# Ledger of designs, part 42: VH-VL binders against q9umr5

Target 1, 268 residues: q9umr5
Amino acid sequence: SYKPVIVVHGLFDSSYSFRHLLEYINETHPGTVVTVLDLFDGRESLRPLWEQVQGFREAVVPIMAKAPQGVHLICYSQGGLVCRALLSVMDDHNVDSFISLSSPQMGQYGDTDYLKWLFPTSMRSNLYRICYSPWGQEFSICNYWHDPHHDDLYLNASSFLALINGERDHPNATVWRKNFLRVGHLVLIGGPDDGVITPWQSSFFGFYDANETVLEMEEQLVYLRDSFGLKTLLARGAIVRCPMAGISHTAWHSNRTLYETCIEPWLS
Key: E = the ipSAE of ESMFold2; O = the ipSAE of OpenDDE; V2 = 0.75 times the mean of E and O plus 0.25 times the DockQ between their complexes.

## First folded at step 1 (VH-VL)

Design n1h (framework fv_nofazinlimab; at its last look DockQ between E and O 0.02; V2 from the best seeds 0.00; counts 0 for: pae E 16.1 > 2, placed apart)
Fold by ESMFold2, look of step 3:
Structure n1h (fold): chain C 268 residues (1-268), chain A 123 residues (1-123), chain B 112 residues (1-112)
Amino acid sequence: as target 1 above (268 residues)
Amino acid sequence: QVQLVQSGAEVKKPGSSVKVSCKASGGTFSSYAISWVRQAPGQGLEYLGYIIPIFGTANYNEKFKGRVTITADKSTSTAYMELSSLRSEDTAVYYCARDRSYGELYPTYMDVWGQGTMVTVSS
Amino acid sequence: DVVMTQSPLSLPVTLGQPASISCRSSQSLVYSDGNTYLNWFQQRPGQSPRRLIYKVSNRDSGVPDRFSGSGSGTDFTLKISRVEAEDVGVYYCMQGTHWPYTFGQGTKLEIK
C-alpha cells in the first residue's frame, strides 16, 4: 500500500488549489490517503512562518502517528519553507519523500508588485528597509526575503530563513540538522518560467551573489559547511533535482506531465 | 565582554529636551539592538524603544511617540535617546540595555545594562 | 499592550527559607519561533537591573544555582531555594514577545 501524502500550500493559497494534484494521485495510486492541510489559507498565509510551522506541526503529528511506515510531504511555494522547518523542529518525524514544489528555499529577491497593497512603496532593491525590521518580520514574505546586496542586514534581521539555513548561530542548529537528515529523499522541483520565484534557482538551493550571478547549490556556503545537512543528503544520493520549463508559478500542482515526471516516482 | 556606559545626570526645565548617550565597548556595536528603559522614582520599569544600529532605524513605544528619538552613531559605538517637551513626570532614571541577538533574531534579552542616567525635570 | 502582573508585590522572607514570585501575562508569550521570551531581572538597592533568567528557565552566567525559573504560556514563576542576605531587592519579570515590551510591577524581597 502507498504511504499517506500530506500537502502544504503556499502564499495566498488554499486546499482547493490542489484539486488536480489530488486527482492525479487518485488515478495513479488508488487508495492513497492524501491530506491537504487547510490551515493559514489566503491572507492568513502572511502570518509569521514560525507561527505557520507550529500550526502545521500540530496538524501532521496525528497523521504521522497513524502511518508508522512513513509519510510523504508535497509542499508548494512558501509551503516548502514551512515543511523544511517542520523537518528540522520535529525530533521523530517519519517523512520519506519531501517534495519541494517550486519553493524559494534560498529565499526571494523578486519584484513585489503583487504585494503593493501591503508594501505600497517597495521595489525589490528597497524592500530590505521594511523586511529587515521587526514589523516586516511579522509577515511571511519577509521571513524569506533575501537581499543579496544587504547580506549583513539579512544575517542580522532574518527571523526564519537565516536560522533554518544555519547562517546564524543558534542553540538548536545541531538538533535541527539531525532531525532534517532523517528524511529519505529531498525532491527539488522548479523551472525557469516560474515567473515569481526569483531567482528561480532558489527552488534548487541556488541564489544570487552580490553581482546577481546565480551560484548553484554546491557553491553556497550553507552547502559547503553542511549547516543543515544538504551536503550529507547529496552524498547519500537523497537529493533529486527535477527542473521543468514552461510552467508558471500557479501551474505546478495542475500539470500532469510534471506530476508524472517529478512527483509520481517518489510517492511509494 | 560588552559594557554600556551612559552620560551623567541631567537637570532640565519643563518644555526642554534631554539627550542621553550610551557608549558600548567590547564587541561589535552594529550586531546588537540597543534598548531604552526608564524608572520613575518609586516606580517600576517602562520600555521606551530600541534601535538596531546596522539598520539605522528605531521603534518607539506609542506612549512616547512624537517626543522620543533614538539614534546611533556606528563610528563611535554610541546610542542616543532624546526626549523632548519634558514634563515633571519624565523625571526618572534612564537605562540603555543591549539585546543579545545570537539565536533569537529580534526578541530582547536585555543582557547588559548601562549604569543609568538620572534626569530631573523641575522648574 | 501586554500586562504583566506580579504577585506578591512585597515578599518578606526569613533567611535560609525559600521564596517564590509569580508572574502572569495577559497574552501568551510564545513567539512565532516557538520560544517564550519571558525574562527575570533583579535590581539591588541603588543599582541597575541585572538579568537572572532568560527564556523562562535559562539561568544567566554567574547567577547562583538557588535561582530557577519555570512556567509556560501565561503563567511563570521565579524561585529562590534558600534566600540569602544579598538577595534583597526588587525582582521584575519582563516579556519580549509582543511590542511594546513590558515589565511586571516588581516584587520587593526583604528579610523579615
Scores: ipSAE 0.000, ipTM 0.391, lowest interface PAE 16.1, mean pLDDT 86
Fold by OpenDDE, look of step 3:
Structure n1h (fold): chain C 268 residues (1-268), chain A 123 residues (1-123), chain B 112 residues (1-112)
Amino acid sequence: as target 1 above (268 residues)
Amino acid sequence: QVQLVQSGAEVKKPGSSVKVSCKASGGTFSSYAISWVRQAPGQGLEYLGYIIPIFGTANYNEKFKGRVTITADKSTSTAYMELSSLRSEDTAVYYCARDRSYGELYPTYMDVWGQGTMVTVSS
Amino acid sequence: DVVMTQSPLSLPVTLGQPASISCRSSQSLVYSDGNTYLNWFQQRPGQSPRRLIYKVSNRDSGVPDRFSGSGSGTDFTLKISRVEAEDVGVYYCMQGTHWPYTFGQGTKLEIK
């Protein structure tokens, strides 16, 4: 029998978005119990990410309890950050594969059509003034806004990403690292044609430096310091990187080739 | 029940400015955007811009070339639309409307409208 | 800018008969979040616009079930199954997908 699969959606998404993924899993892994968590759908996905983490935690705990052999997580876009946080705060999770599907794991810095109605293009350069304010942090998007030109503001005001990354000192950093390291495999999926995740390398824990040059995961301080366990995971062969071109952001969960290449191998 | 109440009619000279207010009641002002739309006499509807009060950010229709300024006061739950360098063609009824919500599951895309404010520009 | 084209612009209807208004957009109104932000508004004489339909086919509270919206991509339709006297006014489609948001020209519904 196959381990249960739990699916967490992204910003402005719903469970309906994953109908194709469900079909693929059913076809290739018959009998797999797949649960798409229908929480914080649509506009509710704008709620603070810690609130979302709590809600999703309550939903996954019973599922994990019924699956002593372990479960797989497929977490899409913003959901990938939610899942990483879940794995950090849960000391008893039993996740075998954590599949991060085009998630801004190292944050977001850029304007996209996806967020155009929220943030006018002319405001991108000044979004730090909003996102790093108390009001801004009430919105999920700002919880992982990572302005490379205002690193001090990010480190001090980010109420979510800076914490789960261990970039800001906090009393739970060691425990969160320990918890996260319980994961069997971290599968990182993304690609250059995403059009939303900016930079797209954020899905692989790459990100801008102060000159907006993209540095890879191994060049990031969080890796070098092993602040939440990336270096340790890589060393034990637990990180899988699966880049794919030609896939737009809203298509990652509905592409058969992507599924077969990057997702299916980790559902056994 | 959410309501939007706008300020009264205005008569302005060309080249002057007008500022219309829109006060919201019956809901959480900061949880949604306020949009502004105008309608010239006997004509259709034209979208001017919107503001997100919680962020204080506004988006404008470039057609107005910077003549429109939208602001909001969260403490009074009031949005404002100021149009400068008024022209005769700016004569219209100006409406505010509750636009997209930020934190509500149900969409509120211009589901509540003010009563409109007539702005007349004449020499 | 996205051009919204309504047809007809004038719609004389006999009481009790059905009515149909078409709205076409110059480009797809499917947003990156998968939603289609197409609204229909009714404006009765001397009144503010009132939203009838949002996201193509969803009726607002208080809107009679004789009103229905349909369509996808670039083609949309508002239907009134049985026109009543209170339905007299101008109807507008509006896209909220592409900035700046734009309205159709309006369709004036009158009773014959």
Scores: ipSAE 0.021, ipTM 0.581, lowest interface PAE 3.5, mean pLDDT 92
Fold by ESMFold2-Fast, scan of step 1:
Structure n1h (fold): chain C 268 residues (1-268), chain A 123 residues (1-123), chain B 112 residues (1-112)
Amino acid sequence: as target 1 above (268 residues)
Amino acid sequence: QVQLVQSGAEVKKPGSSVKVSCKASGGTFSSYAISWVRQAPGQGLEYLGYIIPIFGTANYNEKFKGRVTITADKSTSTAYMELSSLRSEDTAVYYCARDRSYGELYPTYMDVWGQGTMVTVSS
Amino acid sequence: DVVMTQSPLSLPVTLGQPASISCRSSQSLVYSDGNTYLNWFQQRPGQSPRRLIYKVSNRDSGVPDRFSGSGSGTDFTLKISRVEAEDVGVYYCMQGTHWPYTFGQGTKLEIK
């Protein structure tokens, strides 16, 4: 029998967005119990990420407890960051495959309609003034805003991403690393035609340096220092990189070819 | 330490085919592409193609398209390069190398190379 | 295909003297991510190629700091500040930006 699948949605999203994904899973792995979590839907997805992590944690605990063989996580966009934190804060998770669908794992630095709706006069060059304030950190999107021209402010003000990535020290870092390393597979999915995640290589732990040149995961300090276990996972053969061109941000969970290539093989 | 270990030297007749193996270690097979490069005696390096083992997808330099086939066996962490319709000009050392090339999605800068396999084509 | 042209092709040098190898590409090697995928490889006699430099100027682990890479766009240089006996071999530039990936002709470094 197939392991249960837990789905975590993204910014301004809900469970309805995953109807095609559920159809694909049912076709290839009939009998799989898929739970799409209806927490922090729509506008509530703007709540601070640590608050979302607590809510999702309460929802996943009973699902994991009922599945001693393990579970799989499929986490879309912002949801991938929620799942990153869940794997670190849960001392007892039994996640086999963590499938990250176009999630900004090293942060976001790009102008999008989401940001324009929230902050109409802002550009990516000046959003740091809002996001790196205490008020800004009350919005999920600012929790993973990563301005490469103000890295000192990001390191000091980010209440979520800088901590979970081990870019700033935290008392729980050693425990978070130990917990995260229990994951069986880290499946990273993303691509150049996403149009929202900027740089798109953020989905693969790459990110801009101060000159806006992308440095890949193996060149990041968090990888080189093995701050939360990426170097250990890569050496273990547990990191899967699955880039695909031609897929826009809202299509990752509804493209059959992507599902068959990048997701289906990891749903034991 | 990451290693790519290739099969031994081959001597082949014109018109035949050769299949060279490359066994990968250290997580290479799950996270990287495997590229194939050749070097004729006393000559420079020439790129043949690559495979992404996790997907089973391969791409080839047009110069060799139709003659080269690159495959991978996930169960043994081994990639293969098969070259058909051999000519004396195909006499070369064939190298496999670890790469993150996925065509235009990931540019290449090969970091770990196998020891090479000498293929001699003679009548 | 992108043509990579090296000069000189033969480089006799005296031990302890500096050496310089030029590499030119037929088109820009800047990729859409802002990086320039120009790499330098060293091949000692009877050995597999070894990457010395990746993305123009980054030295691989274990590569002595007497080796340095520089350049931009279409013009690149590999410099050895003080040539040592172990540096004998053939040096190749390689572009990884445009498919198919291509190498320069190689520069043979020999001790006078």
Scores: ipSAE 0.132, ipTM 0.686, lowest interface PAE 6.5, mean pLDDT 89
OpenDDE, second read of step 2: ipSAE 0.018; ipTM 0.559
ESMFold2 (binder alone), look of step 3: mean pLDDT 88; pTM 0.908

Design n1i (framework fv_nofazinlimab; at its last look DockQ between E and O 0.02; V2 from the best seeds 0.00; counts 0 for: pae E 8.6 > 2, placed apart)
Fold by OpenDDE, second read of step 2:
Structure n1i (fold): chain C 268 residues (1-268), chain A 123 residues (1-123), chain B 112 residues (1-112)
Amino acid sequence: as target 1 above (268 residues)
Amino acid sequence: QVQLVQSGAEVKKPGSSVKVSCKASGGTFSSYAISWVRQAPGQGLEYLGYIIPIFGTANYNEKFKGRVTITADKSTSTAYMELSSLRSEDTAVYYCARGSPEYSGYDLSFDLWGQGTMVTVSS
Amino acid sequence: DVVMTQSPLSLPVTLGQPASISCRSSQSLVYSDGNTYLNWFQQRPGQSPRRLIYKVSNRDSGVPDRFSGSGSGTDFTLKISRVEAEDVGVYYCMQGTHWPYTFGQGTKLEIK
């Protein structure tokens, strides 16, 4: 039998967005129990990410308990960060494949069309003024806002991303790393035509330097220091990178080719 | 000068709802946070919640157990505070306040206040 | 919730004399960014509150220099070097570090 699949949605999203994914899984892996968690939908997805992590944790614990052989996680967009944090705080998770589906794993610093209504172009450079305050950090978007021009503020004020990345020292860093390393495979999916995740390489733990040059995962301090286990995972062949062009952000969960190429192989 | 102008006094029955508006005039709106604070007669200040208009959602003091709804209309530079299931103890002056970013960027303090809106809840 | 405790609650002062108000928080107000989001507000009779001090010691524009804020961690003080008639009102400390934001009880300053 196939391992259960748990799906976590993204920002301003809902379980309905994954109807095609469910269809694909059912067709290719008949009998798979797929649970799309209907938590923090729509505007509620703006709640602090740690609050979301707690909510999703409560939902996945029973599912994991019923699946001693393990489960797969498919986590889309913002959901990918929620899932990574979830795996960091859970010392007893049994996740085989963690599929990060176009997630801003190294943060967001962009004002794409999808986010323009939230972040006008003129405001991208100034969003740090809001996001790195106590007020801003009460919103999920700010929890993974990563301003490359204000790294000091990011490192000190980010109450989520900087912590799960191990970029700021905290008492749980070692334990979180240990917990995260329990994952069987980390499948990173994203692409240059996403149009939302900025830079799109963030889905692969790449990100801007101070000159907004995109550096790869292996060039990141979090990798070099193995602060949360990326280097270790890569070394043991547990990281899979699946880039795909021609897919917009809202289509990652609905593209059949993408599913067959990047998702399906890891649901066995 | 930038001002926050609130709607007029309200008299409501218990169990009903009230919606107070706060319009920003003479300045920008989207880059600010709008907070709501109330003050019962002869009492201190109590924080209700705030909204960052560009995000479109608010953060609430859980003390109000979901009775408070804060919204904002960027097109009119107006914030709203709705309080439902009104009780006599909800009688207070309700203030909106602007959280303006300082030059340093990340300090959103309440540097500007509305004139207040008296809400009276009585049978 | 963070409890803000002001003292005294009533402050009768003679004109021209100094005044001091204490505000204590139940936990540190230092945020992760290194700032301490402690504000002081003045509310004159029949008026809206007015911010006097932000981040412990920064005076707002138009606020007389006779007002000063100090403190760190959990202990804060607002001082008025020489009280004037226009200073009559209620003063509040507020913390903006921990959600939900909370106010002190208020200190009523009156002229003797």
Scores: ipSAE 0.241, ipTM 0.709, lowest interface PAE 2.4, mean pLDDT 92
Fold by ESMFold2-Fast, scan of step 1:
Structure n1i (fold): chain C 268 residues (1-268), chain A 123 residues (1-123), chain B 112 residues (1-112)
Amino acid sequence: as target 1 above (268 residues)
Amino acid sequence: QVQLVQSGAEVKKPGSSVKVSCKASGGTFSSYAISWVRQAPGQGLEYLGYIIPIFGTANYNEKFKGRVTITADKSTSTAYMELSSLRSEDTAVYYCARGSPEYSGYDLSFDLWGQGTMVTVSS
Amino acid sequence: DVVMTQSPLSLPVTLGQPASISCRSSQSLVYSDGNTYLNWFQQRPGQSPRRLIYKVSNRDSGVPDRFSGSGSGTDFTLKISRVEAEDVGVYYCMQGTHWPYTFGQGTKLEIK
């Protein structure tokens, strides 16, 4: 028998987005119990990420408790950040594969249709004024807004991403790192044609420096300091990088080739 | 299995310089800092400095600043420690070791050491 | 620089008996992240140092459970519950909290 799969959606999203993913899993791993969490759907996905983490935690605890052999997480877009925090705050998670589908793991710095809907008159260069305020931090997208030209403000004001990435000190950092390191595999998926996640390498823990030159994961202080365990996971052979060109942001969960190449091998 | 393999023993004259190599295998080089530690005969351990190969940046113990240079060649996965203006007090076994607590994480810093290179400064 | 002081410097011990080595730092070794970067190394004659313990009390993979580390702030202890012949060597504590990293002077463990 296959381990259960828990799916966490993204910004302005719902369980409907995963219909094709569920079909693929059923075809290749028949009998797999797949739970798509219908929490924080649509506009509720804008609520602060720590609030979402608490809600999803309450939903996953009974699922994990019923599966002593372990579970897999498939977390899409913003949902990948929810899952990162979830794995850090849970002392007893039994996640084998954490599959991150095009999630802004080092943050977001780009003008997208979603961002323009929320901030229609703002350019990416000006969003730091809104996002790094107490009001801005009440919106999920601002919790992972990472302006490379105002990294000092990001470090001081981010109530979520800077903390889970260990970029700013937190009393729980050691426990969060220990908990996160319990994961069996960290499967990172993303690509240059996503069109929403900016830079797309954020899905692989790469990000802009102050000149907007992308530095890859191994050049990040977060990795070099091993702040939450990326370096340790890579040394264990537990990080899988699966980039794929030609896939737009809303198609990661509905592309069969992507599924067969990047997801299927990690669903035991 | 991951290894750090160092160059062979050297005998040097006072006032000259020595360059010791440390070749990393198994993916160690790109993911870690490489530290250098020395041990004079019958004495304890003394930290010289480290390099972070992917950044190309090195940091040195102030006691050796101006005489020690640590470099890295990514193409050969090799770190080098060069010590100049040698004197008899520099006679020691020089070790390379994986990582630095500050930059490589606590679990994997100093958990892997090279076999050591004996440098003798004879007068 | 942080001074690391070990005692005793010479530790003759009977096979099967316990051994204890103390390490004291001139400053607190608690780093800004709340962790204490105190390591213990073993160096057998003619060999490279081998890390036994990291972050005060965490034992490295392959290190026998007869080795344990404890302590906090400025006072640390390495204990061997039952000394075996293979334990002969010099033991060093090391701090990685303050730059530059510094080692204790070493404790030579010998079978009597």
Scores: ipSAE 0.000, ipTM 0.375, lowest interface PAE 18.2, mean pLDDT 87
Fold by ESMFold2, look of step 3:
Structure n1i (fold): chain C 268 residues (1-268), chain A 123 residues (1-123), chain B 112 residues (1-112)
Amino acid sequence: as target 1 above (268 residues)
Amino acid sequence: QVQLVQSGAEVKKPGSSVKVSCKASGGTFSSYAISWVRQAPGQGLEYLGYIIPIFGTANYNEKFKGRVTITADKSTSTAYMELSSLRSEDTAVYYCARGSPEYSGYDLSFDLWGQGTMVTVSS
Amino acid sequence: DVVMTQSPLSLPVTLGQPASISCRSSQSLVYSDGNTYLNWFQQRPGQSPRRLIYKVSNRDSGVPDRFSGSGSGTDFTLKISRVEAEDVGVYYCMQGTHWPYTFGQGTKLEIK
C-alpha cells in the first residue's frame, strides 16, 4: 500500500488547482489516500505565513497520527515554504518525502501578476520599502520577499524566511533544525521556464548575490553554515533535485511527464 | 449576497469637499480591492483610484493627486472617497466597485458595483 | 498615462448582425509576467458598468458566448456574433497593465 499524501497549495490558490495531480496519483498508485488541504484558500493565502503554518499544523496532525509509517508532502509554490516551516516546528512529524513543487525556498525577487495588483506603482527594486516594514510583514508575499540589494533590511525585518533559513538568530533555531532533519527525502522541483519564481533557482535553494548573479545551493551561506540542515541532508543522500524545462508556474501540477519523472518515484 | 450601497446624491459649491461612502454587506471586505470610478454626464469612465483594506494603502490616479483621499474602515465594511477643492468639471456619478472576490490571477474583476452617487458642483 | 482609443465611437447595428469594436493602446499592454490586462465593459442605459471580458479573451461568468475578445500588444477587438436588443449600451475597453488604469472613450451600440 502507499503512504498517504498531503497536498499544500500556493498563493491565491485552492484545492481545485490540483485535480490533475490527483488524477495522476490515483491512476499510477491506486488506493493512495490523498488529502488536499483546503485551508487559506484564495485571498486567505495572503495571511501571515506563521498563521498559515499554525492552521496547516492543526490539519495535518490527525492525518499523520493515522499513518504511523509516514506520510508524504507535496507542496506547491508558496505552499513549499509553509511545509518547510511545518517540518521545523513539528517535533512529531513523520514525513518521508517532502516534495517542493516550484517553491521560492530562498525567497522571491521578481515581478508577478499578483505583485502588479497588490503594489501597482512599485517595481521589484522598490518593494523592499513596503515589505520590510511591520505592516508589510503581515502579508505572506512579503514574508518571503528577498531583495538581494537590501540584505541588511531583509535580515532585520523578515518575520518568516530569515528565521526558517536560520539567517537571523532566534531561540528556536536548534530545535527547528533538529525537527527538519527528521524528513526522509527533500525533493526539489522547478525549472527555467517557470516565469514566476525569480530567480527560478530559488526552488533549488539558489539565489542572487548583490550583483544578481545566481549562486547555487552549495554556494549559499545557509548551506555552508548548515543553518537548518541542508548540508547534513545532502551528505545523507536525502536531497533530490529534479529540474524540468518547458513548464510554466501554473502547469507544474498538471504535467504528466513532470509527475512521472519527478514526483511519482517518491510516493512510496 | 454581497451588496455595495453608496451614500445619497450631493449638491456642492465650488471649492468645497464631498465624501462619498460605499458600504459592503456580506462577504469578506478587507481582502478585496475597492475602486472608485466616475462618469461625468454624457461622458466616459474615469478611474480615480483604489484601496485594498488588508494593506491599508490607497493608490491614486495622479490626475487627482492632492484632491482625492480614499480610505476604508474594516470594522464597518465601508470605503470612502473624498474629493476636495471641487470644480464644476467634478460633476459626475461616482461609483465604487469591488475587485474579484476569488483570486483567479491578477485581474480587476469589477463583479460588484455600487448604485452610483451623483455629485453636482454648482454655485 | 496610457491612452486607449476606441473605434467606432458610434455603432448602429441591425438586430441579429455581427458587431466589432476596436481598441488601441498607446503602449504595449503585455505586463512583465507575460499577461495582457485588457478588459471590456458594457454599460446599459441607466445602469452601472458590467465587465464582459478580462485578459483579452476570457468571458466573465454569465456573459453570453456571442461576446468574444481578441488581440495582442496594442490592438484589441470585441466582437458580438449576433447582436440582440439587450446589447444596446456603451462599451469600454480598459487597460490594467500600467498605473493609472485607463478606459477608452466608449462605443455607443444602437439598434438601427
Scores: ipSAE 0.011, ipTM 0.503, lowest interface PAE 8.6, mean pLDDT 87
ESMFold2 (binder alone), look of step 3: mean pLDDT 88; pTM 0.903
OpenDDE, look of step 3: ipSAE 0.172; ipTM 0.684

